# Miniprotein binders against a7ua95r516to809, part 119

Target 1, 294 residues: a7ua95r516to809
Amino acid sequence: ASLSLLSISDLVPDLQFIFFWMSNAIEILYFIQQKSPAYMQTIELMDDKAGSKESLLSATISANEEAMTILEEVIMYTFQQCVYYITKTLYVVLPGLLDCNPFGTEPSSEQCRRAAGVCVCAVCVMPEAVRRVVSVFQTTSDLLQQYQVHSEIQSQMFAYLFFFTNVSLFNQLIDKGPARGWFQRSRVLQIQASVKILLDWAKGAGHNHLAQKFFAKFCSTVTILASPPQQLSQMSWKALCAEHPSLKPVQLHRILTQYQLMAELGPLPIWQPSSEDEAYIYRTVDLLESFENH
Short names: E, the ipSAE of ESMFold2; O, the ipSAE of OpenDDE; V2, 0.75 times the mean of E and O plus 0.25 times the DockQ between their complexes.

## First folded at step 8 (miniprotein)

Design da2 (at its last look DockQ between E and O 0.73; V2 from the best seeds 0.00; counts 0 for: pae E 1.9 > 1.5)
Fold by ESMFold2, look of step 8:
Structure da2 (fold): chain B 294 residues (1-294), chain A 80 residues (1-80)
Amino acid sequence: as target 1 above (294 residues)
Amino acid sequence: SMTYEVTIRTDNPEDLELIAFALRILAKAMGLRVEEVRREGDTLRVRISGTPEQVEYFREFVELWLKVQGIDARVEVREV
């Protein structure tokens, strides 16, 4: 019915087709790389009967390089197509993370809520919104494994998916957070718990370093928003910038402004930007992140 | 140089598009001239020009590649 209800499972046949061609192009490239040296040596050892040995070798080297270039282009194109389909699905499911309650009201969620101060995610049932995002990541991981894609390409794929996830969540929070009530402390704690589930998935899947790198901006934002007022009000602007280097001045300023509003704090002199940063806190072009900055 | 016909037979005609792509790329990588590629049902026929030594290496490339892919196909090479 609605084009906005795209599911990763509906895209699996298309993704299987693309991963098939990507994997095969990689394997053909590998075999050319393994076999070409011996073949070139055969030409070099050939008797110079017609006096054309040097010309044949030069032409063969050039043709070999052209063939490998074709394969590299196929690999790049299929990679971009995978990313396109996967991120299209991911874009649809990510906003739900900002609205979901990982603590829930179900019987198992009661146990999770009671243990919130000790081991929140240890007793939680995964919320549907989180499950949908994890399903995209897990399906991608399963397809990469099914088609035996090289670990380097797998890392590049997840680097981009985590980058995309960070940009999407950060932009949604900054842009829609005030109207949606996402800056309220109870909501921030729910968001923090939901993101923890994603980070745990990434760690278990062997992508912890990529997730730490590419979620830094969103995680810094949530960490600041989750901080108790007594702790945060003791930190200067300079200290906050040093502790959260992933945040641009305009972004930090916006986050602190929302924090002040929701915590019912007046302006704090300790949060006044440095003279160097003051020129940058109004640069609206720097507030939201681009999906094309990878 | 001489002209050879490489014949690929498979029970899985879905594989023929991939096989045709691989043969064109492998032949190009070895500096062979591909004169013709045609499909006849479950059979792929490729006409190439080169020395007997070049064609022998090409056959070995194709057979190794098919083995790694797990493609059940038979490769025949004939001088024409």
Scores: ipSAE 0.394, ipTM 0.804, lowest interface PAE 1.9, mean pLDDT 84
Fold by ESMFold2-Fast, scan of step 8:
Structure da2 (fold): chain B 294 residues (1-294), chain A 80 residues (1-80)
Amino acid sequence: as target 1 above (294 residues)
Amino acid sequence: SMTYEVTIRTDNPEDLELIAFALRILAKAMGLRVEEVRREGDTLRVRISGTPEQVEYFREFVELWLKVQGIDARVEVREV
């Protein structure tokens, strides 16, 4: 059996085990941090028979630091394992988000069943592909809550999951978008609606700031592509760079070139890069994003 | 230093694996050497080497940790 075909529900028992040990390692670390000063004071107040007190204190401080290091390594390892399994599941379900249509639901269709107002399906519905992505985030949130993981570590986990999601979606759109027709305005509006569902979930879960920070690149891309031709053609290259600082010049140029082609705005370049930006526009290493967060 | 046996008895044997892990880390944090850890049903037996003062503080530390975690367990220490 392929791990990439497993749903998040299939991973819950393994994730529960990892979250259990991560949470308990964190609790032990905090307990030691809180209680060790009192213990060190106890050693300091002990009778100095045969001059061994200073040696004992030094040895205990070193052992205490080693215990902290072991716990930090356990926490890091279990954190990385959780992220690995969760992102592996995300990687499988994320492409579906770019292919789904949350609009134009027909009565009694699978999509229509998810709408609050069935038979008044003029509103955006949650497609199965979007539900699968939301389910991964919700299951992660539920596990963090079940094991009472501190909010700082919860924030670190969602920061990475949002970072991963942003990179995956951006790379898919840039690399495969032209061949898949994803740069067509109607398809971009569908993608924008689907992404809004994810961002709304993040806001409801208390992660709005992280979502805004880590989805910035993909959101900028979709915002540009969804812009009306009349509006976008009135903006200079400098203005677009200022409005979308998360995009590298080569990325912005690729997006605008695809936009111009799909909107049939003619063969003459509308958005001309500065001479300095032009020097970097064709660097392939800068076009796609890295999954490494350095 | 001397060798002591710390015995932990709990009504929830499923907690013993967590307790064993915590005891190893807490002992190390206090500069105590763990020589042996053995589980028998509802009981965990840990042999540690250290000074009488360190071992007594360790007993108090373990009891406090168990209380903070909400684990109902009895801690006994004896010199071997």
Scores: ipSAE 0.505, ipTM 0.872, lowest interface PAE 1.8, mean pLDDT 83
Fold by OpenDDE base, look of step 8:
Structure da2 (fold): chain B 294 residues (1-294), chain A 80 residues (1-80)
Amino acid sequence: as target 1 above (294 residues)
Amino acid sequence: SMTYEVTIRTDNPEDLELIAFALRILAKAMGLRVEEVRREGDTLRVRISGTPEQVEYFREFVELWLKVQGIDARVEVREV
């Protein structure tokens, strides 16, 4: 019950705290890594009058390693906490993306209207459901930038968030799509347009490569479902496999089967799996994506 | 090994928590034993044990870190 009311804005204070410590821990770690060698060299140059130089050096190395380990633990913990909170928020808003009609005159959010000028920013023209998803990513981006988090950690964060988003959307589409009518061409085109807005945002935010990589499975699914029957019915199983390598044979088979049912197409021999793939199309365990495979 | 008190004073008391965290880690990284960390208003007091040379290097290290962070703070070291 309480999760449905959780917005990313409600988490900002907690996220700010976590990002603060994450960023500082990274900086301290980097500082130690850069400066500790010079300190150790100084110990090495000390007069060995007491035979204690080797022991001091060894103790310093061990202490340094322990300090770095603590920092790495802090970084890992804070990273995991950020991901945990952000993904909870995504979990709440992502279903709305599949139900969104981006072509509808949904009123622009009241907040952008109150700014005296017709804000024609890309966010203001977004459907509300898409805006909510983009807001989570934008808030994350803003916080990462605000606290000057190292670029590698930023990339890892977005990689995971895009992965999570792709898995969530893909699994929902495959599992609930037929029952929800999301496999209908008109609905698929709406989903495709909504995802394009998200991908365009990711491109504008500098995460184009990550977005293309991690959304590949969901995008492939949507592309197949958006294809006209006349076009898709001319594509062989092998051609579809080659064009959509992100899809497992069981996934492609499921998509095509549901497409066939929705489009009221009879069995298409051209979509028959190859003899090599025939054993794999029945691996239902591989049908849905796992969140643990990242 | 002797005991030293490192005193850090800043005009920005909001930084003291970060400074305290960093000092503990930096002292550890240098093989110093941190005995106590106390905050007294705008001042942080850190009791450490080590050699005179280690403590001097620690002072320099902390001052450098503060500079890199853009934190205006004064570092004083006293044998106790």
Scores: ipSAE 0.403, ipTM 0.816, lowest interface PAE 1.0, mean pLDDT 89
ESMFold2 (binder alone), look of step 8: mean pLDDT 86; pTM 0.838

Design da20 (at its last fold request DockQ between E and O 0.88; V2 from the best seeds 0.74)
Fold by OpenDDE base, look of step 8:
Structure da20 (fold): chain B 294 residues (1-294), chain A 80 residues (1-80)
Amino acid sequence: as target 1 above (294 residues)
Amino acid sequence: SMTYEVTIRTDNPEDLELIAFALRILAKAMGLRVEEVRREGDTLRVRISGTPKQVEYFREIVELWLKERGIDARVEVREV
């Protein structure tokens, strides 16, 4: 109940605090890494009795390593907290993406209407459900930039968020899709259009490669389901496996089976799994994606 | 090993928490013993133990860190 009311905007103050400490911890870590060698060299050049110098150097090296470890723990902890809060907000808004009709005249968000001019920005023309998802990512991007978080950490964060989004959307589509009618071609085309808007945003934000990589499974699923029966029925199991390598055999088999049911197609011998894949199509444990595999 | 008090004064007291954190970590990284960190209004006082050379280098590193962060702060060191 309480999670449904949580918006990314409500978390901004907490996220700002976390990002502040994360960014500063990273900067201090790099500062220490850059300055420590020179400091060690100064110890080595000290005109002290040989035994005292070596002991001091060893103690300083150990202390330095401990300090870096503490910073790494702070960075890791703050990173995990950011991901935890952001993924909670994603969890709430992602289901709306599957139900969204991007081709409908949904009213533009009230906020952009209040600006005197028809804002034709890409965000203003987005369906509300897509906008809510994009808002989470945009807010994350803005905060990372505001606090000048190191680019590697930014990439890792977006990689995880895209991974989480893909897993969530894929699992929902596979599990609930048949019952919700999301496997109907018209609905699939809506989902495809909505995801394209998200991918276009990711491209504009400089995360195109990450988005393509981590959304591959969901995009492959949507692409198959969006394919006309006349086209898809001409593709062999082997060809589909080759074209959609992100899908496990059990996943592809499930998608094709549900597609057959939805399209009222009889059994298609051309979609029969190879003898090599036949054992794998029954591995139902591999059907849904795990959030722990990242 | 002698005990020193490092005093940092800033016109931006909002930075003192970050400065305190950085000082603790930097002192630790240099093998200095941090005995006490106190905030008194717009002033941070850090009690550390080390050799004169270590503390001199610590001052330089702290001043450099403050400069790189764009924090306007005065650093004073005294033996206690």
Scores: ipSAE 0.682, ipTM 0.917, lowest interface PAE 0.7, mean pLDDT 90
Fold by ESMFold2, fold request of step 9:
Structure da20 (fold): chain B 294 residues (1-294), chain A 80 residues (1-80)
Amino acid sequence: as target 1 above (294 residues)
Amino acid sequence: SMTYEVTIRTDNPEDLELIAFALRILAKAMGLRVEEVRREGDTLRVRISGTPKQVEYFREIVELWLKERGIDARVEVREV
């Protein structure tokens, strides 16, 4: 029973069971929706000798709605079970993204020195930590397609998985980053490359718009941290807020503070928050994101 | 209303749990009361109560659903 490490492949039998019932509940719900009008019309055209047609129609409509409600509950429950199993796996594998090196054990400076004609795949490899996360997303995608789950439900599933991923990575970076050295420029560039691999997966899987929406906070954070000091120091607080609307004032302030420490910059007047934002840069309750943010 | 027995026979007994679920939901969606569901090997027996017209339409709906789902099964209905 995978006691030491939870893998998505260990959960496939459970996920297959859940996706089987979810997909069939969806199909039966659709079937009922398509057939109910004709059935109700049959009752409306019934010969009404005892004047009971209206009561029968009303009772049948009520029973029909109850049946569809049962199916909707099955769909919701099975969706939540899928999310539970998948996010349990993600919770275990996501922290490794902040510690891995997508450039390999040695920077590929030799490939960079002979940039003309170099093979791109020799420059970057997918580290184990990134492979584990991609495997979760890919397995989920494969199961959703195998069971022919409706595209809207597939989108809702990945919207939640990307939201969960964003919250987990952002919170760990903000909370543990100073102690772990994750704000060092070389580490930020490694993190940025690892996230790029996830974004490329999402684009290839047809989820680009979801990834851009739900990874925005973490991506904005890494983009700011990766910016050269001469470029970033010329951007005002208002300009940074406009370019990174996903960041709350306390979050942007914390990111800039960490940037100043690592780049050995003193306080910059243009990074002073606007008067309206000044009240919010100390709201520590808003620093970390909630996993229940909807 | 009268009581009817709907019998489903299939060569694929792994389908019977799904078929049983579908029959219960389809009957409910049509205002039919499901009295009993029994599995006997490769056969499901479902007792429902309703008007003769409701049960006739139910049989047609079940046969259509089985066909659309791709389940090879025989449906029989008798009054009990």
Scores: ipSAE 0.753, ipTM 0.945, lowest interface PAE 0.6, mean pLDDT 85
Fold by ESMFold2-Fast, scan of step 8:
Structure da20 (fold): chain B 294 residues (1-294), chain A 80 residues (1-80)
Amino acid sequence: as target 1 above (294 residues)
Amino acid sequence: SMTYEVTIRTDNPEDLELIAFALRILAKAMGLRVEEVRREGDTLRVRISGTPKQVEYFREIVELWLKERGIDARVEVREV
């Protein structure tokens, strides 16, 4: 008996069902919004001597608002279900991104490079761990396009997914990084290259602004850890805080401490927290990010 | 107001759950009372109460939604 892990491919039928209902609820809501003014105008222009058109109009507006509320609840619930399934899959595959070598080439990638042009070569050289993460984002994008989900909802979904990815990667790096060797310079450079592949995918998919916004914390972390010792050792605490505003004082302090350890640097006086920040350095409850939207 | 039966027939019964949902929401949005919704094989029967003018408009809006959604179905309305 073997335990099988769910892949994004295993979830496609369930996601198709949820996207189907979400898309149809959105389209019905849009349809009602577009057609209701004409209908309300028809009521207002009625020459009804048997009853009050004001009473009928008022009752219809109330019923219309109730119908809108039902649709909004269906849309919200189905959106949350999609996010739940997709983020559960992401959570399983994201640690692999921190542990892969994007500078290495898989044997199968060599055949792709020989057979294909620049575009096919780029796809074929992607590491398996990075490909798994990109596959989740690409499948989500494909389903949103297949069911013609409005761009605003699509943007909200990718905002959630990028937020989740950022928090998951940051927390795993900070919490498990020392034990896994992820703070070693060679590993950090590999992580940086892997993250660049994700950011390049997001840019190509039309989500560059969302990716820059929601990956800010993890990107800041990787940028600091990948910085050359001669560069980083000359930056003051104030300068680092200004350059990396997404990092909380306790987070920045932990990152700098790990950098000093991995780079075999002694304590640096210029990385002294301000008196205001010093109170927050020891707030361990703020070290890891919450998966709750802020 | 009067009671009407709206009958939807389709050669694709798998569409009936979506059609039933849409008809309930559209009727509610128009201030029509839905008294009953019944599925009988390839047929959906919806009993609504409203004025003749509202029910006529409802038929038009249902047919328009079906067309825009790309669902092949026949709509019949009769006073009960």
Scores: ipSAE 0.730, ipTM 0.942, lowest interface PAE 0.6, mean pLDDT 84
ESMFold2, look of step 8: ipSAE 0.730; ipTM 0.941
ESMFold2 (binder alone), look of step 8: mean pLDDT 87; pTM 0.846
ESMFold2, fold request of step 9: ipSAE 0.724, 0.737; ipTM 0.941, 0.939
ESMFold2 (binder alone), fold request of step 9: mean pLDDT 87, 87, 87; pTM 0.845, 0.843, 0.845
OpenDDE base, fold request of step 9: ipSAE 0.627, 0.599, 0.577; ipTM 0.902, 0.892, 0.884

Design da21 (at its last look DockQ between E and O 0.93; V2 from the best seeds 0.60)
Fold by OpenDDE base, look of step 8:
Structure da21 (fold): chain B 294 residues (1-294), chain A 80 residues (1-80)
Amino acid sequence: as target 1 above (294 residues)
Amino acid sequence: SMTYEVTIRTDNPEDLELIAFALRILAKAMGLRVEEVRREGDTLRVRISGTPEQVEYFREIVEFWLKVQGIDARVEVREV
């Protein structure tokens, strides 16, 4: 019950705290890594009057390694906490993306209207459901930048968030799509447009490569479903496999089967799996994506 | 090994928590024993044990770290 009301804005204070410590821990770790060699060299140059130089050096190395380990644990913990909170928020807003009609005159959010000028920013023209998803990513981006989090950690964060988003959307589409009518061409085109807005945002935010990589499965699914029957019916199983390598044979088979049912197409021999793939199309365990495979 | 008190004073008391964290980690990384960390208003007091050379180097590292962080703080070291 309480999760449905959780907005990213409600989490900002907690996220700020976590990002603060994450960023500082990274900086301290980097600082230690840069200064430790010089310090060790200083110990090495000390007078060995007491025969204690080797013991001091060994003790210092061990202490340094322990300090770095603690920092790495802090970084890992804070990273995991950020991901946990952000993904909870995504979990709440992502279903709205599949139900969104981006072509509808949904009123622009009241907040952008209150600014005296017609804000024609890309966010203001977004459908509300898409805006909510983009807001989560934008808030995350803003916080990462605000606290000057190392670029590699930023990339890892977005990689995971895009992965999570792709898995969530893909699984929902495959599992609930037929029942929700999301496989209808008109609805698929709406989904495609909504995802394009998200991808365009990711491109503008400098995460184009990550977005293309991690959304590939969902985008492939939507592309197939958006294809006109006349076009898709001319594509062989092998051609579809080659064009959509992100899809497992079982996934492609499921998509095509549901497409066939929705489009009221008879069985298409051209979509028959190859003898090599025939054993794999029945692996229902591989149908849905796992969140643990990242 | 002698015991030293490192005193850090700042006009921005909000930074003292971060400074305390950094000092503990930096001291540990240098093989210094941290005996006590106390906050007294705008002042952080850290009791450490080490050689004179280690403690002097620690002072330099802390001052450099503070500078890199843009934290205006004064560092004093005394033997106790």
Scores: ipSAE 0.391, ipTM 0.804, lowest interface PAE 1.0, mean pLDDT 89
Fold by ESMFold2, look of step 8:
Structure da21 (fold): chain B 294 residues (1-294), chain A 80 residues (1-80)
Amino acid sequence: as target 1 above (294 residues)
Amino acid sequence: SMTYEVTIRTDNPEDLELIAFALRILAKAMGLRVEEVRREGDTLRVRISGTPEQVEYFREIVEFWLKVQGIDARVEVREV
């Protein structure tokens, strides 16, 4: 049977518990780091009654380092647990982004066209699939702020969540795209619009730089697939590599092959890989991304 | 070294788990041995061993930590 639908709201109590201990461990670690130098100086100024001051200082330094190591392990473990629970939720909701239609066909879209006179415009709505992904990001952001987690840790968490999102979407598009019809131009434009909603959320949340960095591979893929045939067919392989450095040669080759097929540009290759890249365009081990990277 | 009992009393017993964790770590960071931690209702009792100078500094550090955390608690330290 299918797994029970995971929602971020069902995980909030567990996440609150983990964020509470993570944030407090971070604060205690910084407190110790701030106070350790003064404490060690206090020991250095003590009278050496039995010639044991150097031994006491050495043992205290070692114990201090052990205490900080324990806190660092708690922080790392709780961070990994937060990421584990959050990415399990993302894993369930991300595939729907590739199947949704952000342009909508409801009466509100029809009202927008009528209210705009003869201009045909669709009211862009956030489809349920996109709302589920945004909800995960927003809930995570709210919890990090609620527990006053250090800003650098918040950035590291969103860097990983965006990395995970990029890898998940890219891998599913490449692996399942032909069978699911995701390389059709109309689908690519819908996917592009859905990703823009996510990028807009990230920008509004103060994470624009992280999103630009970590969504680069998936965004490059969708940008290529959405390009008009006349524009793309005039670009050389070298120019495409320069415009899309996040894509490996095997990935770029696969994307261009699917593009040529869907745009019905004939069977002859349009884009000629460089001599160096020809060794790499068939490395299928490099086609999909690993969740272990970065 | 001598054995001391640190007693923490709080108006908010939900804070005692965090206080117990912090005391164990802070004592360790200062080279003190934590021999026992007991919770008795709204009171936490911690047995530590160290020099009188170490324990006095530990009291100061704990009181300051409680203050920066905004935890309303009373700290008592006695030798036993």
Scores: ipSAE 0.598, ipTM 0.899, lowest interface PAE 1.2, mean pLDDT 85
Fold by ESMFold2-Fast, scan of step 8:
Structure da21 (fold): chain B 294 residues (1-294), chain A 80 residues (1-80)
Amino acid sequence: as target 1 above (294 residues)
Amino acid sequence: SMTYEVTIRTDNPEDLELIAFALRILAKAMGLRVEEVRREGDTLRVRISGTPEQVEYFREIVEFWLKVQGIDARVEVREV
């Protein structure tokens, strides 16, 4: 069996089992939180016939805390398993997003514009590579809805999936981009269009705030690289830092260096790092993002 | 403290694993000691130690949880 045929649908039975137990553990946790105060009050209102009431109450409080801890561990482990399976699938499909063309072929793009009456129609074509990524997010959303998982856990899951996607795409672009030709203007515009499809999906799914937060670094990178030379050359280092606060000095410096090479621009005084940032543009340990959530 | 046997019977045996998990956690949350849990076909038998008041409240909480979850099961409690 070929790994190239692996899809999110192949993992649905395993995910259904894990979501089932995660959902039920969350429900039991909330049930205990709701009922514990009434039970504790019942103990407190009992006659202290043997001087054992305080001992019973203390023992019950400790037992309740232990039960909550067990449920929190079950929720954490099932959450981590879901994340593991989903991100393993994302890891396989994400590189395709950097190589796909959402504008289609020239003939297809032309027909699309005529039919819709607007040039943005070309951006609305979902390439297979983007569809695979969207399918992973949609299946996750469907499972969360099917098992009625509380919104707090749903938000945490998409926060992590968007974080993972952002780190994966950013690292691939920075590390492999020069060799793969991804910094060429035509390729950057294709990447920008593909990313917009993912962001539009997130907005439609009610996760716009999470997408804005966790995709900030990759979006900043693509926005800078997609800027016309006439516009970007008028932006100072300080202005770029202000508009793109998610980028570290070494990351912004690397992006601008690649832009200069692809646009065949000489050194630009306006892009000279500020005195505060000069020491940090050579911190190679900060170039690539970590998958650790720190 | 006395020992009690809580018997859960359901026409849907596939629910028994979830029920067993919930009963263990609910009993622990109430400070009750779970001595034994046995599954026999469509029946789950749980032995717990506690005061009569604690065990009666446990029975009520279990019945309420089953109702909230939409699980069709019968709960019986007996002192052993």
Scores: ipSAE 0.537, ipTM 0.883, lowest interface PAE 1.7, mean pLDDT 85
ESMFold2 (binder alone), look of step 8: mean pLDDT 87; pTM 0.846

